# VH-VL binders against q8ixk2r445to577: the designs that were tried, part 24

Target 1, 133 residues: q8ixk2r445to577
Amino acid sequence: FFGMLQNKGLTDYCFDYNPPDENQIVGHQVILYLCHGMGQNQFFEYTSQKEIRYNTHQPEGCIAVEAGMDTLIMHLCEETAPENQKFILQEDGSLFHEQSKKCVQAARKESSDSFVPLLRDCTNSDHQKWFFK

## First folded at step 1 (VH-VL)

Design rb13 (framework fv_retifanlimab)
Fold by ESMFold2-Fast, scan of step 1:
Structure rb13 (fold): chain C 133 residues (1-133), chain A 121 residues (1-121), chain B 111 residues (1-111)
Amino acid sequence: as target 1 above (133 residues)
Amino acid sequence: QVQLVQSGAEVKKPGASVKVSCKASGYTFTSYYMNWVRQAPGQGLEWIGVINPSGGSTWLDQKFKDRVTITVDKSTSTAYMELSSLRSEDTAVYYCARLPYSSSYKWFDPWGQGTLVTVSS
Amino acid sequence: EIVLTQSPATLSLSPGERATLSCRASQSVDTYGYSYMNWFQQKPGQPPKLLIHDASNRATGVPSRFSGSGSGTDFTLTISSLEPEDFAVYFCQQRSNWPLTFGGGTKVEIK
């Protein structure tokens, strides 16, 4: 699947990655931002290796969760997806990070009006339900 | 200045629980992860777990999952690590340590001064 | 989990001598062109202090006599000329995989 990865509970917000510049694609946090429907910073691909790929830049980036962390970070994709880059998009819309056994949830950044995807214990919350638009 | 100040030394009996505090100052408490690490006398460091103070989510080492609870009180910028069912092997200095959200800066800095927990008898 | 093995366990040297400390990982700690290996110094009664992050980058305020090198599974911390304050225990730590793990430490002692 390709498209904008939108949250069911936090309506109108999509996965967004806007690196500081084209040569700084890796190492920064993935955020949530108002869905604009134009792809670009919000265009992702869910692959057969269970990766969430950022396709608007070359080389392509892959979303990962670093050891001991709960934030989603952009990394370079590898020929064989490492475990920290594998997410199971379930039929109910849950995005399950297999290595940590946690689900991706839309959450508000502290002291900010901005939102970020974070790993949380899996629940039936709409804030943990995602779909490609 | 960024600082982590931990609670004082504790002496506990086997089977008891201990709750160690770590009070942060000099930075936005919810903008950094807080980790817990312990060190038995004369031994190496052992990672216990981490908490995101913003949402309260935790990742614990499997060895500690059944006995450790990590929590935060955002109003006082304080993190807590509670270890239950204490054994003599739990005698150690327990440290809190800050870790940035950014993947570019993932190292422990600063560390708290440490809290000695002695389990005896 | 990634197991880190440090050698030697104890290194007995005099001030002015070069110290070379090794850390071997049970699997690669490299990802995306980075080697996620850190080094800490610990003195008795004190918390660990960061010396080197990500294999070769000196932390702020760390003297130039400290250097880190290596990639994959084999890492080295070098102190080019030991000062009296450098006699301490040194730990390596990986941040590549969960859980985060530390080596057993190398004690650098005077002799």
Scores: ipSAE 0.007, ipTM 0.571, lowest interface PAE 10.5, mean pLDDT 84

Design rb2 (framework fv_retifanlimab)
Fold by ESMFold2-Fast, scan of step 1:
Structure rb2 (fold): chain C 133 residues (1-133), chain A 121 residues (1-121), chain B 111 residues (1-111)
Amino acid sequence: as target 1 above (133 residues)
Amino acid sequence: QVQLVQSGAEVKKPGASVKVSCKASGYTFTSYYMNWVRQAPGQGLEWIGVINPSGGSTWLDQKFKDRVTITVDKSTSTAYMELSSLRSEDTAVYYCARGEYSSGWYPFDYWGQGTLVTVSS
Amino acid sequence: EIVLTQSPATLSLSPGERATLSCRASQSVDTYGYSYMNWFQQKPGQPPKLLIHDASNRATGVPSRFSGSGSGTDFTLTISSLEPEDFAVYFCQQRSNWPLTFGGGTKVEIK
């Protein structure tokens, strides 16, 4: 799959990644932003290695979660995907993170009404269901 | 050369509806969101809503959801904003603006010239 | 909604002087490391023109005398040396949260 990774519960929101420096793609948090349908900062690829790749720049970035954290951050992709970069997109739309055994959920940012993808205990909530558009 | 050209000034009575057009040229119409913003005489800017021309999906400020419809005609690269149940406080210059509703670059980088809508009893 | 407060409402200056305009947000416009604050210039009878996007990035064709700074809730637009064509109303806008909102504007007028 590839395209804009959209939330079923927050139907207007998509995965978005826009680092402040085009040459510095690593280390920033992935956010949720209004879906615009134009790809670029919202264009992701789900690979056979269970990676969520950001293909806008080279080298390609891969979404990861650091041990003990619940935020999704951009890392450099590796030849063999490490456990912290593996997400299982299930038939029901849930996005399961291998290392933490948690699901990606659309959640509110504490300091505003903005939204971000965070790891949470897996539930049958539409806020934990994702699809490529 | 990107250009947004809006329809001419309108004078309406309270309770009527108005439909303003915005014709785009110089770029791929379906690749950019189209926003609508208004400005009452001597006042600030107020965002009304946006449309994705590719699919026709719209997102409106809650204040306008009951009275505003935004549409597009892809064959003519034209966006429309229709505002119903007009009141005197709706008197304003209405602008269309090309933009992107994301972390991307240059939101609202090109604007139409504006359409004055006057609502008077 | 995020409320943007601009100050001062009016700034009376002469050509060659420095202008400093403030925009404060009721809550952070930073979305995890990015400050989504834009600045627009508007002259009488004209639509607004984009000057600065994402807090500090100058739009194409905008003179170097215009600069933006800030993060979180406090943002500043600076015009290092006013030219006659710079006397206008300036608006800040956030695109961090829905709905998109504008500040009330700061009028930079000739003294």
Scores: ipSAE 0.007, ipTM 0.571, lowest interface PAE 8.9, mean pLDDT 84

Design rb3 (framework fv_retifanlimab)
Fold by ESMFold2-Fast, scan of step 1:
Structure rb3 (fold): chain C 133 residues (1-133), chain A 121 residues (1-121), chain B 111 residues (1-111)
Amino acid sequence: as target 1 above (133 residues)
Amino acid sequence: QVQLVQSGAEVKKPGASVKVSCKASGYTFTSYYMNWVRQAPGQGLEWIGVINPSGGSTWLDQKFKDRVTITVDKSTSTAYMELSSLRSEDTAVYYCARDKGYSYGYGFDYWGQGTLVTVSS
Amino acid sequence: EIVLTQSPATLSLSPGERATLSCRASQSVDTYGYSYMNWFQQKPGQPPKLLIHDASNRATGVPSRFSGSGSGTDFTLTISSLEPEDFAVYFCQQRSNWPLTFGGGTKVEIK
């Protein structure tokens, strides 16, 4: 699968990665933004290794979650995907992070914050359902 | 080249409805969000809402949700904003503006020329 | 909604002088390393023109004399040396939360 990774609950919001500095493309958080279909910062590839890859800039980025964190961060892709970079896209649209046993949810930490992809306990919420468009 | 061309000025009576159009050209219409913003004479800018032309989904400011409908016609690359139950305080220049779509944090990189809507008896 | 307060309401200066415009948000417009604050210039009879996005990044074609700074709730637009064409109204806008909101504007006028 490849394309825009869209949320079922927030129907017009997609995974988005637009680092502040093109020369430092890793280490920043993956966010949600209005889906635009222009590729680049919203173009992701789901691989057979269960990675979510960002190929717009070089070197290639892979979405990861650091231990103890609930945010999705862009890391460098590795020859063999480490456990923190593996996400199982299930048939119901759930995106399951194997290492943490949590699901990716469109959520916010405080009521004034924007919605972003965060790890949460797995539920049947549409905010935890994702699909490629 | 990218252009947003809006319909001409309108004069309406209180209680009427107005429908303003915004015709896009020079880019893929369905790849960019279209926002609507108004400006009362001598006043600041007020965001009304936005539409995703691809799916037709809209988000409106709460103060407009009961009176505003935003739609698109993909075949003509045109967005529409309809405001009903007009009041004198709705007198303003109405603008369409696209989101840049290409980069996060961009937005409103191209605007229509504006449509003056005057509500008077 | 996030309320944006711009100050001063009017700034009277001569060409060649430095202009400093403030925009204060009622709550943070930062989300995970980005400050979602934009600046627009508007001249009479024209739609607004994007100058600065993400607090400090100049839009394409905007002269280097324009710069933005700030994070969280406090933002500044600076024009290092005013040119005649810079006398206009300037608006800040936040994109961190729906609804999108604009400041009341700062009018930069000839002294």
Scores: ipSAE 0.007, ipTM 0.578, lowest interface PAE 9.7, mean pLDDT 85

Design rb4 (framework fv_retifanlimab)
Fold by ESMFold2-Fast, scan of step 1:
Structure rb4 (fold): chain C 133 residues (1-133), chain A 122 residues (1-122), chain B 111 residues (1-111)
Amino acid sequence: as target 1 above (133 residues)
Amino acid sequence: QVQLVQSGAEVKKPGASVKVSCKASGYTFTSYYMNWVRQAPGQGLEWIGVINPSGGSTWLDQKFKDRVTITVDKSTSTAYMELSSLRSEDTAVYYCARAPYYDFWSGSFDPWGQGTLVTVSS
Amino acid sequence: EIVLTQSPATLSLSPGERATLSCRASQSVDTYGYSYMNWFQQKPGQPPKLLIHDASNRATGVPSRFSGSGSGTDFTLTISSLEPEDFAVYFCQQRSNWPLTFGGGTKVEIK
């Protein structure tokens, strides 16, 4: 699958990654932003190795969750995907982070009017359901 | 049809702990967040925190983080709020309230439990 | 935290009259086109009851005489013609930012 990774519950919001420097794509948080339908910073690829890749800039980035954290950050993709970069996109649209056994949920960022994807206990919420557009 | 039924009134001494229960019925317990709110006699409403019954994750107001524990028992569809190191200022009616799952920081609170009066006196 | 200021603290009115209640937030409660302001009614000895969610949407079973309006920082709850059962305390609540906060309440009492 590839395209804009959109939330079922927050229907206007997509995964978005806009690094401050095109030559340094790692270390920054993945956010949710209004879907614009043009790809670019909202274009992601789900791979057979369970990675969510950001291929719009070089080098390629892969979404990861650091141990003990609940935020999604951009790492460099590795030859063999490490456990913290593996997400299972399930039939119902749930995005399950295998290492933590938690699901990706669209959530409001504390102290701001913005939204971010966070790891949360898996639920039946539409805010934990994602699809490529 | 959807109901939240809380445990009965408690009278505690300063320094003690109190555990209030909130039993849910008429809906899928793990599909909604459960919030806790208190109201001192004649005063306004104060948010304590929220729990996701599906996995047990909690988010508490900073004011309560050192003294409050929120838990659930999925087998009985019951949420619990335990407040420790009680002070006279903790005398209040404590409410549980159901909220939609879509936003862990917020929600439209409906329904509410009937409330549990906790009196701290010596 | 977002501070909610309700005014007036007390409204003394007769049945059949119009009630207008104000809630002002210390900062905007609007996020991406939604106004996350709720209104609750509370009667003595009872828990609060949801009346309006997200500024203007009536909760299930709430009579049409109740209406909510506003956006940003200024919100209003209107009761077009007071019924005897409407004399109560009304609270606004923002759910735009953590922690969740409530206004101090407006008491609508019989004149």
Scores: ipSAE 0.006, ipTM 0.523, lowest interface PAE 13.8, mean pLDDT 83

Design rb5 (framework fv_retifanlimab)
Fold by ESMFold2-Fast, scan of step 1:
Structure rb5 (fold): chain C 133 residues (1-133), chain A 121 residues (1-121), chain B 111 residues (1-111)
Amino acid sequence: as target 1 above (133 residues)
Amino acid sequence: QVQLVQSGAEVKKPGASVKVSCKASGYTFTSYYMNWVRQAPGQGLEWIGVINPSGGSTWLDQKFKDRVTITVDKSTSTAYMELSSLRSEDTAVYYCAREGIAVAGTYFDYWGQGTLVTVSS
Amino acid sequence: EIVLTQSPATLSLSPGERATLSCRASQSVDTYGYSYMNWFQQKPGQPPKLLIHDASNRATGVPSRFSGSGSGTDFTLTISSLEPEDFAVYFCQQRSNWPLTFGGGTKVEIK
């Protein structure tokens, strides 16, 4: 699976990674932004190791969640995927983070105008359903 | 201190093309999206499209998709909007507007001064 | 596309009076209790200036006399007591769906 990772409930929003400084590609939060259909900053790959890879810049980044946190951040991909970088894309579109036992949900970031994917208790909400376009 | 400075007014004939520039300063150019919006005389605002200056990816309103090209020159921190096959109804003030994304959210926080494009025979 | 309808087209008032401007969307701009409706002020010969974002949040430097309210499809911009510099055109804008769209504007003019 590869392409733009779009939310079923928050229609027209896609995973997006546009770091403030191109010289520091990792360490910042993944956001949601209106889908533009052009790939690039919204182009992600779901791998056989259950990683969500960002292939727009070198070196390739992998989405991760730090222990005890609910935000998705960009980390450097490793040869063997660590547990904090593993997401199970289920048949219903749920994106399940194995280490935390939580699901990725489209949500509004508090005190800002941006949307972000956050870890939340798994529900059957369309805001927790994702698909590659 | 953020500034967006646009090119000067243009007068074009129907069928011609126009290219408007928007030079950014006071921030990291590639960290914010740049939108283009137009306003016909005495009328409302119409969104044209947006570009991600980092990668050059664009999203255009379907109405403009066949006639508009948005590009950037990262070395000069300048965004461009080119509109082809001009018609009289394209007469408008064209604005560039910065969209906060990585820091402040997704709304138009700074605008260029506008470029009047007049299409007349 | 989401169509935004502003009313009235023109609002004639005196300094010190309250202004109430309406913006109605053809479909809901809400998600998770947040409303993706922005308000801009435009004076002759100038670009639009952001006043309110996401229905009710004042932009930096915007005076407290400006307030936004509403949810779903019906939104209001209120100016509690008009100052001379507030006579301008006001536009609403939604950012919930592509393409981004603006209302037709409400002109607040001196009576």
Scores: ipSAE 0.006, ipTM 0.529, lowest interface PAE 12.7, mean pLDDT 84

Design rb6 (framework fv_retifanlimab)
Fold by ESMFold2-Fast, scan of step 1:
Structure rb6 (fold): chain C 133 residues (1-133), chain A 122 residues (1-122), chain B 111 residues (1-111)
Amino acid sequence: as target 1 above (133 residues)
Amino acid sequence: QVQLVQSGAEVKKPGASVKVSCKASGYTFTSYYMNWVRQAPGQGLEWIGVINPSGGSTWLDQKFKDRVTITVDKSTSTAYMELSSLRSEDTAVYYCARGYKSSTLYYYMDVWGQGTLVTVSS
Amino acid sequence: EIVLTQSPATLSLSPGERATLSCRASQSVDTYGYSYMNWFQQKPGQPPKLLIHDASNRATGVPSRFSGSGSGTDFTLTISSLEPEDFAVYFCQQRSNWPLTFGGGTKVEIK
């Protein structure tokens, strides 16, 4: 699957990766922003290795969650996907991070009007439902 | 002073495995990538792969993926490269090289180990 | 993979002369306004030493007689006036895409 990864509950918001410095495309947090439909910083690929890849730049970025954290950050893609980069996109739209056994949820960033995807206990909330568009 | 100190020379028979170590000092081990590069006698440089010591994630050249394993021991600030099913053409000096992360550009290999000669002979 | 072709394979020069070494990539190594091409110097029995990173930036402690230039697919390493210690093999290396690749090297030797 390729496209914009949109949230069912937080309508009109998509996964978005806009690094603060174009020369540092990895190591920063993935955010949610209004879906613009043009791909670019909102264009992701879901792979057979259960990766969410950001392919617009070299080297390619893959979304990961570090141990003990709940934020999604951009890492270098690996030839064999490490466990922290594996997400199971389930039939109901849940995006399950297998290593942590948690689900990706659209959430408001503390003390901000910004939104980010975070790992949370899995629920049946529409804020944990995602689809490619 | 930043240093990468590698293990000593190895002589192996075809079909054996070799594990080369690279001990880092003088910097925060988990803040930099560690590359492995080899050079056959009188030949050019060949990149093998890289590891991110923080997470243990590796990226290998397709030519080596079936025979190479790169690992780290964070407690000793040591990286390891293990090459299996050795052949005579694997005779080379093997280098570890730190991938420097800067605030403006992500990484390039700025510090190299002294090299480990691995000789494969029957 | 990106293939790097260095030319000439050997440069025979005298101390004081200018050396110009070329490295050509099979595809662009430019991303986000940066050219991800590096240059290394290697002397017999020693590991490679970083000389230039990202096309034109001298590494710490590298003399000003060394300069790098170029963008896209065509890169040049220039040594403005060869010193005795500069006779060595020089390798270009790209970090634009995985796998990382090196050129075949240019040997700068005494005439």
Scores: ipSAE 0.005, ipTM 0.525, lowest interface PAE 14.0, mean pLDDT 84

Design rb7 (framework fv_retifanlimab)
Fold by OpenDDE, second read of step 2:
Structure rb7 (fold): chain C 133 residues (1-133), chain A 124 residues (1-124), chain B 111 residues (1-111)
Amino acid sequence: as target 1 above (133 residues)
Amino acid sequence: QVQLVQSGAEVKKPGASVKVSCKASGYTFTSYYMNWVRQAPGQGLEWIGVINPSGGSTWLDQKFKDRVTITVDKSTSTAYMELSSLRSEDTAVYYCARDTSYYGSGSYPYFDYWGQGTLVTVSS
Amino acid sequence: EIVLTQSPATLSLSPGERATLSCRASQSVDTYGYSYMNWFQQKPGQPPKLLIHDASNRATGVPSRFSGSGSGTDFTLTISSLEPEDFAVYFCQQRSNWPLTFGGGTKVEIK
């Protein structure tokens, strides 16, 4: 799968990555923004290694969850995908993080006006449903 | 202090092109999306498009997809809007406006800072 | 696109009076319990100035006499007591869907 990763519940919002330097893409948080269908910052790839790759530049970035966190952070992709970079995009649209056993949910940050993808207990909420467009 | 300073007024003939600049200061240029909006004399506001200064990705209203190009120069923290094949109905004040969504935040989208505007007059 | 209709087109009032401005959207601008409707004030020769974001939140530095309300398709900007500097044009704007769109504006003029 490749393209914009759009949320079903939070209508018209997609994964968005906007690093301050396109040549230094690691260490920053993936956010949600209105889907615009253009450019590089909203295009991701789901690979056979269960990675979500940001492959607009070399070296390629892969979304990871750091220990003790519930946010999605960009790391470098590795030859063999590490456990914290493995996700299962299921047929029902749920995006499951294997290591944490949590689901990716379009959520509002606590005490913030921001929307971001966060790890949460898995539910049948449309805000935990994702599809490539 | 955040500031957006635009280039000066332009007078063009039909069929020509115009390129308006918007120089940003007082914040990290690549961390915020930049929008372009225009306003014909005595009329309302019309959104043109948006750019992510970090990677250069753009989204344009379909009305302008064939005539508008939005770009940035990160080294000078400047955004540009170029409109080609100018028509009389393109006569308007053109504004750049910073998006409140900033890197890593996922903030609600709204325009908090605006340039002073650039008048573009198209006449034969 | 989402079409925003503002009413009235012109509102003639005196200083100290209450102003009520309406904005109607052709479809809902609500997402996840939030309304993506903003209000701007514009004076002659100046760019628009953000007043309200997300239907009811005053932007930084905006006086308390300005308030926003509404959800779904119907929104209202209220000026509780008009000051001389409040006579201007007011625009609503949605950020729920691409393309972003503005209302036609309401001119608040002195009677």
Scores: ipSAE 0.007, ipTM 0.633, lowest interface PAE 9.4, mean pLDDT 90
Fold by ESMFold2-Fast, scan of step 1:
Structure rb7 (fold): chain C 133 residues (1-133), chain A 124 residues (1-124), chain B 111 residues (1-111)
Amino acid sequence: as target 1 above (133 residues)
Amino acid sequence: QVQLVQSGAEVKKPGASVKVSCKASGYTFTSYYMNWVRQAPGQGLEWIGVINPSGGSTWLDQKFKDRVTITVDKSTSTAYMELSSLRSEDTAVYYCARDTSYYGSGSYPYFDYWGQGTLVTVSS
Amino acid sequence: EIVLTQSPATLSLSPGERATLSCRASQSVDTYGYSYMNWFQQKPGQPPKLLIHDASNRATGVPSRFSGSGSGTDFTLTISSLEPEDFAVYFCQQRSNWPLTFGGGTKVEIK
């Protein structure tokens, strides 16, 4: 699958990555923003290695979760995907992070009331359901 | 060279519908999202919605979702906004506005070109 | 929705004077270090024209006397020395949250 990764509960929001410096694609948080289907910032690919790859210049970016964190950040893709970069996209739309045993949820950031993708305990909430468009 | 040319003023009765057009030229129509914004006389701006001209997908403000339809005709590079069940408070100048398709570091789409506006008057 | 409050509603100034326009958001428009606040200029009978995008970036062709600053909830548009063509209404707009919203506008009028 590839395209915009859209939330079922927040139907107007998609995974988005727009780093402050195009020369530095690593280390910033993945956000949710209005789905537009244009530009590279909302184009992602789900791979057979269970990676969510960012459509950008080489080297390619891969979404990861660092130990003890609940935020999604951009890392460099590896030849063999490390466990922190693996997400299982299930038939019901859940995006399960196997290493942490948590699901990606469109959830409120504590200081801004903005929704962002965060790891949360898995539930059947539409805010935890994602699909490629 | 980029131009957005809108249809002429309309006068409608309450309960009617209105369809405003926005004809684009000077760029690849399907590569840029098109927004609709309105402004009541002497008042501020209110965002209505946006369309991706390539696929026809739309995103609307919840306030308008039951009354607004945004469409495109790719063969004529024209976007349309139809508003139904008109009320007196719908009297406004309606603008089309183009989103940028190229994003710099840290920048999200913003409105770079606007149509000249279409005055829609709803009165008995 | 995010409510944007612009102040003052009207600024009465003379050419050559400095104009400082404020826009305050009901909640932060910052997301991961970016401030999604834009500024538009509108003259009577004309559509709005983009001046500043993402808090501080001047749009192409906008004179250097226009500058934007701020983060979080508090943003400022500054015109360092007013020219006759700068007397207009100015609107701020946020793109941080859905739906997109605009401030009520600040009218900069000649004294």
Scores: ipSAE 0.032, ipTM 0.650, lowest interface PAE 6.0, mean pLDDT 85

